# Ledger of designs, part 23: VHH binders against Homocysteine S-methyltransferase 2 (SAM4)

Target 1, 325 residues: Homocysteine S-methyltransferase 2 (SAM4), of Saccharomyces cerevisiae (q08985)
Amino acid sequence: MARLPLKQFLADNPKKVLVLDGGQGTELENRGIKVANPVWSTIPFISESFWSDESSANRKIVKEMFNDFLNAGAEILMTTTYQTSYKSVSENTPIRTLSEYNNLLNRIVDFSRNCIGEDKYLIGCIGPWGAHICREFTGDYGAEPENIDFYQYFKPQLENFNKNDKLDLIGFETIPNIHELKAILSWDESILSRPFYIGLSVHEHGVLRDGTTMEEIAQVIKDLGDKINPNFSFLGINCVSFNQSPDILESLHQALPNMALLAYPNSGEVYDTEKKIWLPNSDKLNSWDTVVKQYISSGARIIGGCCRTSPKDIQEISAAVKKYT
Below, E stands for the ipSAE of ESMFold2; O stands for the ipSAE of OpenDDE; V2 stands for 0.75 times the mean of E and O plus 0.25 times the DockQ between their complexes.

## First folded at step 11 (VHH; framework vhh_lunsekimig_d3)

Design e4 (from c4 with S27F E31D A33Y Y106T; at its last look DockQ between E and O 0.06; V2 from the best seeds 0.00; counts 0 for: pae O 9.6 > 2, grease 26.9 > 24.2, SAP .684 > .668, placed apart)
Fold by OpenDDE, look of step 11:
Structure e4 (fold): chain B 325 residues (1-325), chain A 119 residues (1-119)
Amino acid sequence: as target 1 above (325 residues)
Amino acid sequence: EVQLVESGGGVVQPGGSLRLSCAASGFTFSDYYLYWYRQAAGIERELIATITSGGYTYYVDSVKGRFTISRDNSENTMYLQMNSLRAEDTGLYYCAARTYYWGDETDYWGQGTLVTVSS
C-alpha cells in the first residue's frame, strides 16, 4: 500500500505523532562499522563491495539497523547522509565527480527505501555547513559567517534530494548558526522544492550553539511572513540535551505556537569535549515517557532519538507516543 | 579519572582454565569497544579478542573456540573466560577500551595481568 504524502497524512491525522528512528551512527558502531571518519555513517556505502557483494557484512549491518528501528516502532527514518555533502565526499573519498556523487546518493536512498519499505517515510538527511569542520556543536563559523556561501555547500546534495521521489522529507539537521538558518529559510521553491525541516543545534542554556535565542529565531521566521517557503514543514531540536530538551522545545513553541515541531534529543549522556569521552548523566530528570508527553504538549509532530539512542529508546518513545496520542 | 584494572591472572596447568576480569571506571563503559590483548615475552603485543558496544564478539584464530569475551555493562566489567589453556597462551594480558565517536578515537588501557601456563 502506497503511503500518503507526509503533509496530507499529518493534515488528515491532526493528533498523529510520527516516531523517528534513533542514533544510526551509534548502532552502526555497535555493530562493527567504524564511523569515525570524514563521511561518518556513510562510510559503508563508499565501498563498491557494498553494492557488488550481496553477502557484504556491512550490507547486513545497515539492513539490520533499519530493521531494528522499524521493529522498535519507527515510522519515519533517515538516510545515513549527515556527512555526505559533495564537499566532504569529494575531499575524503575516491568519489570525485558530481556524477559519481549523484550515483552514490541515489544508491543510498534506494537502499534505504528498500530497507524500510513503501509504507514508511524516509528523510533525506543533510548535515550543516559546519559539520565538515566539526563545528555543529560550537556554532563558530568564523569572523564572517554572513559571507559564507551556504547554498554552494548544500547545492549538490539538495539538488539530488529534490529530484528523488523516494524521499518524503528533507532534513537539515543540527543547524548551529543563525546565518546558516537565515540562508536556508531564504531559499524559495525553485531551490528547495520538497518538504523540509530544520533541526536546531542547541546547547543546555536553550540557545542556538552560536548564542542565538529562540525568540530571535522566531522573529526571523515571523519576519518572513508569507515569503517563507511553503515546503518548510517542521522546526525543532536535535542532538540536544535530553534533560533540557523539553523546556527548550517549549520555549520554541511559545515563540511559534503554530509551527509544527520536532525533537530528537540525545540519550542523556554528555560528551566531554575536553576529555573526549561520553559521561553518564547521573542527574537524569526525565524519562522518555515524561519527555515525550511534554514534546507532544509543545506541538511536536515528529519525535525520535539522536546520539547514543538505541532501538530500545525508540521503543520507549513509541510506547509513550501511543499513550499520549 | 579513567581506570581499567585487570585481575584473575595466575599460574595454571595446560588444559586448565582461567577467568580474567577488567573493571572499568571514569567513562561511559557501554559506549566503548572492549579488547583483550596479550604479550608474550619477546613478542609484540597482540589483539586476541574484541567485544563491541553492541555485544558482537571477535577472536583471533589461535584462541577461537577456547576463549570467550563478555561484558557486563551494569558492573562496568569485561571478562575473558579462557579454557583449554596452552603453554603458548602464557603472557601479560591487557584490557583496553576504545570509542569512535565524534571523529576521535579514545583508547584506555589497563596495567595487565600475568597468565602463566606451565606443567
Scores: ipSAE 0.012, ipTM 0.265, lowest interface PAE 9.6, mean pLDDT 91
Fold by ESMFold2, look of step 11:
Parts: sequence; structure tokens; C-alpha cells
Structure e4 (fold): chain B 325 residues (1-325), chain A 119 residues (1-119)
Amino acid sequence: as target 1 above (325 residues)
Amino acid sequence: EVQLVESGGGVVQPGGSLRLSCAASGFTFSDYYLYWYRQAAGIERELIATITSGGYTYYVDSVKGRFTISRDNSENTMYLQMNSLRAEDTGLYYCAARTYYWGDETDYWGQGTLVTVSS
């Protein structure tokens, strides 16, 4: 069954909350793909054997990941393109020209769409500028981040995704810096012609990674008013602390009560820096049932998981969404 | 345990040069993004240069063309060649390292090496 355009579907179903997939990068790593590299989870797609060999182990792993999230209840899923900027790819892989890069992106989107079918929504995932220098968790872009040409950085990936009708939504994930946020919000329909969202990277204390408050972010959006690109469909938080994420999202809701929101937090495990391992969090105060209930009450329309969230986590999210909508 | 030890700081005159080193141990050096930060008195540490695990380099505007970051994976050492030094380059210089593993939020820091640019 063919899918309706995302905006129409949500307008026709005002109580609907879409279940998003989980942590693709960490899931691929758990399945044996080494994603710790300059292009992150893009790495399996760089090899021509992925595309030409039906017996490719990496191809099987990626297909199984998509299927497992679908079976868990995901209704909207992401391309595996968090660090697939032209800069990251051309500088770190044999794929060098814009033509080769566009072919790579087309293949990734086609593959993802084939895995999820025509009935599910597909997000074209775009990581922040900071991802190419691994600074998205600090927001530290140097002393003069306003001098960064964010558009030039995003342009090759964005122009490709704008044209690809297999995508339903463009996602700017893990945005940690107010100047990058302002740049994205400054782009009109000639630059961003498809529905899009902005996911914020937020400290557990409730500020953007660069220190900007949620109230300041909300004020930037309010000041733009009717000038904001009408394709701006959701604001939210991703790859943020599990326990604090409901309060952070509610802060956005209070400041922007008419904004459709989204949330996909990390699983809540605690990293032991000495042992280099993830441990269960004995201080975890929330369940997926609890946080999903709070997200829905805060106006979230898309809910999923980020780092270390598995298909089992998505199954729990899906069950909670059904329960509370 | 991860250790980062800076060296090479000192007093230089304006227009002079210094080369800072950051010796690293306790991790697979080639898998890390490496950074130089600068801290002048009374302000926050500021990122000034980055070298990725793949060897790509980035510089903030104030040091572009004057500073060069590099790494020697066989010696587990990162360098910062600083040329055409200015008075505003005075400060404590830190090296930092970050795994590219998603979700590991830990930055590792050296103790800093002092650079003073004065006549």
C-alpha cells in the first residue's frame, strides 16, 4: 500500500505518533560492522562488494537491521547517512567526485527504501557540521562559529536529498550549536524544498551543547515567525540523556506549544571510561513506558531511540505509543 | 588509562615559532580524533585545531595559515607547529583526544603547556 505524503498523513491523523527506528550505528557495530571510522555507519556502503555481491555479509547485516526495526514496530526509519557528508566521504574514502558521491547517496536511499518497503516513511539523515571533527557532543566549533559556511558544507548532500522522492523527511540530527541552528533556520524553500526537522543535542542539564538555553532557541524560532520555511515540520531532541529527555522536551513544548516535536534519546547506559565498556544504569529512574507517555503529553509526533537503542527498545516504544494514543 | 602529555611550550618573541608535542598512551592512537585547545587567562578553553583519525585537519580563523597540526601514528604523537606567533597566542595549550565511537562522551585532556609571546 502506497503511503500518503507525511504532512497530509499527520494532518489526517492528528493523534498519530510515528514510531522511529533506533540506534543504527551501534546496532551495526553489535552485528559485527566496525563503524568507528571517519564515515561512521556509512562504511559498509563504501565497498563495491556490498552492491555487487548478493552474498555480502555486510549487506545481510544491514538488511537484517532494517527488518528487525520494522518487526519491532518502526513506522518511520532513517537512511544510514549520519556522517555521509561530501566532505567526510571525499576526504576519507575512494569516492571523490560529486558524481560518485551522488551515486553513493542514491544507492543508499534506494537500498533503504527497498528494505523498508513503500508503506513506511524514510528520513534522509544528515549529521551536524561538528560531526566531521567529532565535536557534536561539545558544541565547540571554535571562537567564531558564525564564520562557518554551513550551507557549503551541507549543500551536496542536501541537494541530492531534496531531489530524491524516495525520502519523506530530511532530518538534521544532533545539532549542538546555536549558529548552526540559525543557519539551517535561515534557509528558505529554494534551499530546503522537502519537509525537514531539526534534532538538538542537549546536555543533561537542559542546555544545548554550546550552552544555549531551550528558551533562547524557542525565541529564535518565534522571532522568525512567518518567515520560517514552511517545510520546517518538527523540532526535537536526539542522542540526549534518557532520564532528562522528558523534562527537556517539555521545556521546548512550554516555549513553543504549537510546534510538533520529536524525541529519540539514548538508551541510558553509563560509560565506564577506565574499562571502556557500557554498563547498566542502576540509577535509571524511567522506563520507555514512562518517557513515551511524557513525550506524547509534550506534543511529540515522532518517537524513537538513538545510541544503543535496539529493536527490543523500539518494541517497547511501539507498545507505549499504542497504549497512550 | 589514557594519558596525554604536552611539551614544547616556552617564551618566544612575536613573529617567532614553536613546535608543541602531545605524547599519547593507553589507547589505539590511530582511532582517535585529536585536538589542540588554547586557554588565555580569564576565558574558556577554545578549540584551535583538529586532526581527524583519517588525517584531515581543521583550523579556526585566528590560526589558519600560521599553525599546522600533524600526527605521527608510529610514535603516538601529535604536533602543533606554530609560526608567526602573535601576542594574542599567549596561553596554556592543551591537547585533547576523543574516540570516534558514537555515544562515548569522554574527552581526554593533557595538563597543558604554557606559550608566552613577548619581546
Scores: ipSAE 0.274, ipTM 0.663, lowest interface PAE 4.0, mean pLDDT 88
ESMFold2 (binder alone), look of step 11: mean pLDDT 81; pTM 0.802

Design e5 (from c4 with S27F E31S A33Y S53D G54S; at its last look DockQ between E and O 0.04; V2 from the best seeds 0.00; counts 0 for: pae E 11.8 > 2, grease 29.8 > 24.2, SAP .753 > .668, placed apart)
Fold by ESMFold2, look of step 11:
Structure e5 (fold): chain B 325 residues (1-325), chain A 119 residues (1-119)
Amino acid sequence: as target 1 above (325 residues)
Amino acid sequence: EVQLVESGGGVVQPGGSLRLSCAASGFTFSSYYLYWYRQAAGIERELIATITDSGYTYYVDSVKGRFTISRDNSENTMYLQMNSLRAEDTGLYYCAARTYYWGDEYDYWGQGTLVTVSS
């Protein structure tokens, strides 16, 4: 029998914490796929040769990445669709029509599901509007962010993912701006019909990238109350500082004690601009064992890694989850 | 030492043009996302244009069609071509650079160059 629906599984297993995969974009780059482009880690899927040639080197690399995360202990994994919005793809690749776009998404999801099998959970990954405009780390959406039509931006990807029964959870990652958060939280079941989560992009000082406090975010959620889409399953943090992430997650827990949480921080590596390489950070204060223990005590139900986290990091996370659950 | 130095600011008439430059030193320029910000008197700094390491660009609505961001990796210089200038474009213009990897918010900032649009 295949996997239980995610919501049912977690309800039936209240102590379970799912181990998420790691930094797909960074892993692809380390394995020889250049991802520094407008569609980021989507780039290998744009070429028809990826799909038509079973001997494709890029196909082998992506398949091996998924397998390495699985072998490391990942139980829930992501499609490689962080910058795969219709706007990003249609403006920056030969894939222009909605029909071509839907075919691309279907192929990516099918490929990802085939790589991970039927007994693992699959997240349909959606990056923020901020990623399209390269502002996910500032949260600065301009003078009138309340007037941005976020739904129109997300709609083609959402409609595709809502229909796709190979996905178990939709993930809105790296949300850096309160107005985008409010827009997502305003969408009812006709717009978001699958379980979903919101991952916040949080500055090391504990505020959303646009300056909004965790307390203000909690108040937005409390003010909505029963109007929130019942498919809203998790709130969390991703692509945040490794060392500060446990305190940030605990601040969310204290403000929203009944909210199921998730966390997947960046690794603690430091970029050497002269050598163009990532180096160990001698100031790294915590191990994955310590960080995972703290996440679990803060109510996290999904724990993984974001930028620069490797299968080795996921193995450490998996071991810690087994130890503390 | 890492430095970003803006130049090309000045006083222009409405409808005029300016070309701003941001000269970079002390880091691998080609690996960075680059940004232009502006700050009018008495308000917070606003991001107006972005160019990625691969050349993708984004502009806020208020400058779209009038401003063009570009980069020359061989000269370690980013540019902002500003056409059809308006009085509301007056302000201090900053360049910023960030690594193409996650983890930092605006690693390097310039000190700004002043643009004044007046009759």
Scores: ipSAE 0.000, ipTM 0.306, lowest interface PAE 11.8, mean pLDDT 85
Fold by OpenDDE, look of step 11:
Structure e5 (fold): chain B 325 residues (1-325), chain A 119 residues (1-119)
Amino acid sequence: as target 1 above (325 residues)
Amino acid sequence: EVQLVESGGGVVQPGGSLRLSCAASGFTFSSYYLYWYRQAAGIERELIATITDSGYTYYVDSVKGRFTISRDNSENTMYLQMNSLRAEDTGLYYCAARTYYWGDEYDYWGQGTLVTVSS
């Protein structure tokens, strides 16, 4: 059975909240794939043996990952292409041409679609400009971020995804800088022709990594008015602190009450960047049940998990979504 | 201070059993993914078993059906039950706690415990 277009599906079901998958990179790592590399979770797909050998161990691992998230209740899932920009791929792998690159992306999307089936929704995942230099968590794009040609960076992957009808949604994940956000939001339908969402990289104080407030972000969107790309479907937060995420999303909801939101936070631990250790949550006030409930109240239409979340976490999210919708 | 301490290694005959322990301290044990690695002489260290914070387990094919990884969060201890041991299982066994953050891996490692399977 053919799935309804995502926009139509959500319009026809105004109370529906879609369950997103969890930490794909974490799961792949847990299952024996080293994702600590320049192209992260795309790494298994770089090997030709992944495609030529049906008995490939990595092939099985990726399939199993998708399957486990599906079994946990995920209804919308992502391609493992966060760090799969042409820049990252061409600089760090044997793939050196656009043709080869497009072939890689096509294969990944096809494989992902086959893993999740025709009834589930698929997100084309795109990491931020700063991802290739590990600045998605700092938002520091240098002295002249306004002069960065963000489109040039995104163009190869975006053009590919725009043409792929197996994708239901394009996801700009972990955007940490207001100039990058403005750039993405400035693209018209000729550049960004498919439904898309923007996930914001925010720190615990409820601002973008570069220090930009939710109010400022909201003003940018408001200023666009009718000029905003009609394909802009969701705004939200990802890779955010579990404990802080509900309040942060609520702040965004207050600033943009008519915007459909999404949230997929990290696991409940607090990371100490100085000591490079995860610390216990001193304030265990939040469970997936409570967090999901609050997300829904804040206008979230897609809820999932990010770093260190597991299929079990997604199961809890799924249960909570069912409970409150 | 983060610490992982393996124990339970020793000499065992083929077909025998051994139970390894990994005692952890200095971090939120219950939230971490835990791993057993092993390193045979002249061979690169290899991941053999994984247990997630939620209790999902994964094994490499060579130990599947013979080894069982488990954890006790109340005791901050991870275990590896090894049955039907073979000569090729000989090696230094390491426990690890791993975090994943922004694409980076952060690993805590034990010192290792030696397992020798010989007749």
Scores: ipSAE 0.017, ipTM 0.234, lowest interface PAE 7.8, mean pLDDT 91
ESMFold2 (binder alone), look of step 11: mean pLDDT 81; pTM 0.805

Design e6 (from c4 with S27F E31S A33W Y56S; at its last look DockQ between E and O 0.03; V2 from the best seeds 0.00; counts 0 for: pae O 5.8 > 2, grease 25 > 24.2, SAP .718 > .668, placed apart)
Fold by ESMFold2, look of step 11:
Structure e6 (fold): chain B 325 residues (1-325), chain A 119 residues (1-119)
Amino acid sequence: as target 1 above (325 residues)
Amino acid sequence: EVQLVESGGGVVQPGGSLRLSCAASGFTFSSYWLYWYRQAAGIERELIATITSGGSTYYVDSVKGRFTISRDNSENTMYLQMNSLRAEDTGLYYCAARTYYWGDEYDYWGQGTLVTVSS
């Protein structure tokens, strides 16, 4: 391998902050891939022509996206697998068997690794059970969320990623519910054998989407103590409000001062529901420079962007990271 | 008001044909993937055919070559042409429409139309 294990690299370089890529789904949309579908940004990979045709337009688009994020300064990047759960793929596409599904995941990871090379870190991205039920922004998992078999939902994707040496980190993104968080935190090394992070979906008022406070989340982690899987490497926030994200991350830092953190918020644009377009945000009090500075002060070790963040946004993040580290 | 209304079910002999329709209203039909499911008594619903917003079609093996899914975006209607029907095709046939966009998922279902294949 051309790179150190991620945890060792960050331990050896205590001031280093890795720049993560941006919003792959919306970036693919901007480049002409129709991501509004039941498998989201997985859609280009479902077509065999993506894999068999060297001149595939979709292959060119996805390669160019990775290259543009790399050129913008990304040092750790994600597989395009937010909605690539076995349940989502097998229920919505011709990829139905576990064998076919594992082949899909292997090809996506191989493709992503080939695009970014051996000197960059690669995250195996896993969306939440909340994305399966469209509750990632409410956290409302019904009357008995403690009875949901989260492991069964994650198992095929997770088992594949655990064995894939081309991945450096597994990312559980956009977790909106305390019971799902507790389930992931309960999994030992036999289930989660690779470094992983948990990204929280947090309301702009500073609570998890289901209403759980950051203090309550911190207490769950503290109560587990040495029972926590030692591969649990980062806690953070993703796909959260740009303007409120620094205060939210700081609240996690205050509650868990020794926890390595990460953050990748949405861009500052707002959605116009009447025109069905994204518009610039007029809030001039926050910039990537300001937000990144605050994240670094809160102990963030990985900083990037989520929805609607482009290579231009990643360039600004990269510049700010260089400035403040 | 979102509606998916199936029609065209009925009783047919083995080897016969039926054409099911799913009339949709209340949402942007052309942007949704569309599905036919069937459910025999006492078992879970089975996905049998899919047509994407772009017109690509997928079938489970048990109906491949016998059933054809299609859509008419100008009439907000999806169809299932069922040929060479077998007793095992008996069941309640549902249409469904789905889309997903960054945390927004819509999953609409019809109430079903009954298909009975019997001699």
Scores: ipSAE 0.174, ipTM 0.594, lowest interface PAE 4.6, mean pLDDT 89
Fold by OpenDDE, look of step 11:
Structure e6 (fold): chain B 325 residues (1-325), chain A 119 residues (1-119)
Amino acid sequence: as target 1 above (325 residues)
Amino acid sequence: EVQLVESGGGVVQPGGSLRLSCAASGFTFSSYWLYWYRQAAGIERELIATITSGGSTYYVDSVKGRFTISRDNSENTMYLQMNSLRAEDTGLYYCAARTYYWGDEYDYWGQGTLVTVSS
């Protein structure tokens, strides 16, 4: 069955909330793929054996990951291309040309589409500029962030994704810096020709990682007015604290009440750096049920999980979404 | 505090059955992959079964068709049903929970339970 364009589908179903997948990197690592590398979860795709050998273990693992999220209730899923910028790939893998790079991206998207089927939506995932230097959680882009050529960083991956009809949405994930946000939002349809969303990397204190407030972010968007790219479809938060995420999203909703939002927080687990163990969520008042309900009330149209979330978490999200929509 | 506690080990005759349990606490059980390992005397510890957070199961060839791994997330407990036990199945059985964060692997281990298969 042919899926409706995402914008049309959501317009035709104003109460519909799509369930997003969860922590892909976490699942791949747990399943035996070492993702601790510069290209993160795209590492299995760098090997030619992934493509030439149908019996490849990594091939099976990736397919099964998608399948498990699908079975959990995911309706929109991501490509594993968070750290698949041309910069990251060309500097850290044998892939050195744009042609080879484009071929890699095409293969990844094709494979992902085949895994999830034609009736599900697929996001082309793009990590932030700071991802290649692990600054997506600090937002520290140096003394002159305004002079960073963000477009040149994004251009190869963005151009590829813009041309790929198998993608339904382009996702700029974990944007931690206001200058990067402004750059992305300054691009017109000639640069961003497909529907896209921006996920903000947000501190527990409810501000962008660089310290920018939701109000300031909202003002940037408001100031753009009719000049904003019509393909800008969603704004939201990802890789954010589970417990603080509802209030943070609400603050964004208050600042931008007409904006469709999305949220996919981390699991509620807390890492104890002293004991070097993960602890369960200590806040019993927050469950996926309560969090999802709040997200929906705050205008979220896409809800999923980020780091350390599992298919089980997605099941809970799916159940909650069904309950409240 | 994170804890994994194995139980159900004992002495059984060849061809017999045992059911091992692993009770977990102190972490979000449902988010973890779970594993059964075993270690025979003088031999390195080996992975024998895995159950994913999504419920998929994997087995090494030596236990396929005989062992069944399962989990109950509501009880924070993992199980290993062992049928058609053989002498070579003798060893200390360990349960483990594994998670991942930004490229780092984190494992929690139980103390082990002894399984002895002898005539």
Scores: ipSAE 0.030, ipTM 0.251, lowest interface PAE 5.8, mean pLDDT 91
ESMFold2 (binder alone), look of step 11: mean pLDDT 80; pTM 0.798

## First folded at step 13 (VHH)

Design g1 (from e3 with T50R; framework vhh_lunsekimig_d3; at its last look DockQ between E and O 0.01; V2 from the best seeds 0.00; counts 0 for: pae E 13.4 > 2, grease 26.9 > 24.2, SAP .68 > .668, placed apart)
Fold by OpenDDE, look of step 13:
Structure g1 (fold): chain B 325 residues (1-325), chain A 119 residues (1-119)
Amino acid sequence: as target 1 above (325 residues)
Amino acid sequence: EVQLVESGGGVVQPGGSLRLSCAASGFTFSSYHLYWYRQAAGIERELIARITSGGYTYYVDSVKGRFTISRDNSENTMYLQMNSLRAEDTGLYYCAARTYYWGDEYDYWGQGTLVTVSS
């Protein structure tokens, strides 16, 4: 039997919190795939041998990654397509046509669905404009961000995902700029015809990377009123500080108490860009147990991990979700 | 300060064994992928073994079955057990730690330890 539509499932189970997978890029890297490239975790799928040879090492690695997250308790998982825009792919790989690009996306979605099975939910992952220009961590889109044609950037990937019934949710991840957020929220059902969520790239100080406050974001949504796309399903935070994430999510909850939220923070490790070294989490007060409890109290319906999180982290998240729901 | 210090090199007869160590300090060791490289005289430095932060290992064909790479995160130390050594294994052996951040790779290198295999 096919899984219930996600919206229906969550409506029928008002206390249910879905466990999301963790850092896919991190796991692929940990398993030997070089993700330090312009198309990030898309790289295994660029090789034709991935598709033509079932014994491919990279194919095995990707399958095992999905399996490990499933075994850890993940109930909703993502395609590894964060940096798989047509612009990024066509500029950095041998794939040069829209037809080839669509074929790639279809293959990735099919492969992902086959890995996770029919009873699990699948997110079509879309990275921000900032990911293409390496600004997803700063939110700096230049002097005229309002003039950027965000739709043209998203269009190829979005049109593909809108047509793919193997996807349950489209995820706009790590949005760092208010103008990009406004653009996405301005699209009606003719452009965004499937359920989608928006993950915000939020600084440790609780503001969007470009400096926009959660209150300002909330006001943008409130101002849309009945004009908001009915497919807008979740708002949340991803690739955010583990330690600050609970307070950040609570601030969104306070501003938008009726909005279903999601959160998948980083592991807590901090990269010092000056020293170019990873540092451990210095705050020993927070655990997945405490953080998940707070997320649930703040209206989160989907909880997972982002950068540098592992299946072990997802196990802890899963255990905490079961404990508090 | 970040440091990688190799040790255990020396002179050994063909068929002999050596165990190299790489002691690390100044960074979160467990978060890095670790590598052994070697450089013979007049030859470009070559990768010979890798162990990821997740513990997955890789070996070049020339050392497969003879060398074993391992890591002890509690001691911030990487090892290379070298068995059945050959003359062609002679060279300067380097350890390296590598991490990924926002599409870029960052490496730290040791100064190397000399391994000489001779009769």
Scores: ipSAE 0.244, ipTM 0.649, lowest interface PAE 1.7, mean pLDDT 93
Fold by ESMFold2, look of step 13:
Structure g1 (fold): chain B 325 residues (1-325), chain A 119 residues (1-119)
Amino acid sequence: as target 1 above (325 residues)
Amino acid sequence: EVQLVESGGGVVQPGGSLRLSCAASGFTFSSYHLYWYRQAAGIERELIARITSGGYTYYVDSVKGRFTISRDNSENTMYLQMNSLRAEDTGLYYCAARTYYWGDEYDYWGQGTLVTVSS
């Protein structure tokens, strides 16, 4: 039968923690898809042969990725749309018009839903404006970030996702900049009519990538109070240091005890911003068991993995969630 | 050796003004976000203002409209202009620097400069 609305399911099951999938972009890369391009992990969906040829190698790879995360224990999964804004797609692919773009998004959502079935939750994934300009790890949006029309940038993707009933949650991932965060928080139900979350891109020292402190972020949210769009369902952290992520999430819980939280850190590999590659981390001190336990104690309701997290990592997360809930 | 050195603190009457400076050395100043914190006796250190590497400012409500943070990357110096000072502004003022780049050291703190607003 049909799945319950996500908010109702979590309200009816107050101790339940949903296991999210892992790092789709890096998994596709590891499986042979060349994702180093202006639309990142969306690249296989751009080709019409992906859709028309059931023998497509790329289709098989993407389907296997979803299946592997499902078999690992994922209960909520993402569309592969981190860098699929209308601006990114129309400027860098043969898909140019809003009609073509809406068809692309509909097909991606339909494909993802078909891969995961009707019993799992599906997030419409939206990356930050910074992903388009490759600044999500610095948060440096240039001279006048307050003058960026974030709504214009997001609008075509948002309008499509708002009306797509195959999605259960919209996710603004990897938000690195206070002005972008404020813009998203300013949008009322006429702009964001579906449940959504905001995932913060946080430096290992516990500040947003643009230098904004957790105190500043908490104050912005507290100042809005009950005026925040009631569809704002979770705040969290993603694409953050594995080792520091439990302390960061706990600090958010202490500052914002009324907020439902989520977390999906990187695998503990270290990103070299000069070379733009991931390196092994010889200082990894924690296990998924330890990290997941701490996330649950901090009130997290959705836990998964971000960059360089594999189905094996999700298996470990799933096992830890079962153990501690 | 990374150093942050505050100066400009002192005793001032209510309604007066002070300018604090934070001179930095030992790191790439232009790449760092810069912060002023204050600590009153018996209270935890609190953020009061920050300026990003790109020059964008934030102020807590209690100082907004009275304090102005600025930076001069050519002098490796951050400033806090404090106007219309009040008794509750009394405390130790610390500068801090944090990076937005992977691989840089992230938290540097000064020793503090005392501001006393007393009638």
Scores: ipSAE 0.005, ipTM 0.230, lowest interface PAE 13.4, mean pLDDT 85
ESMFold2 (binder alone), look of step 13: mean pLDDT 83; pTM 0.830

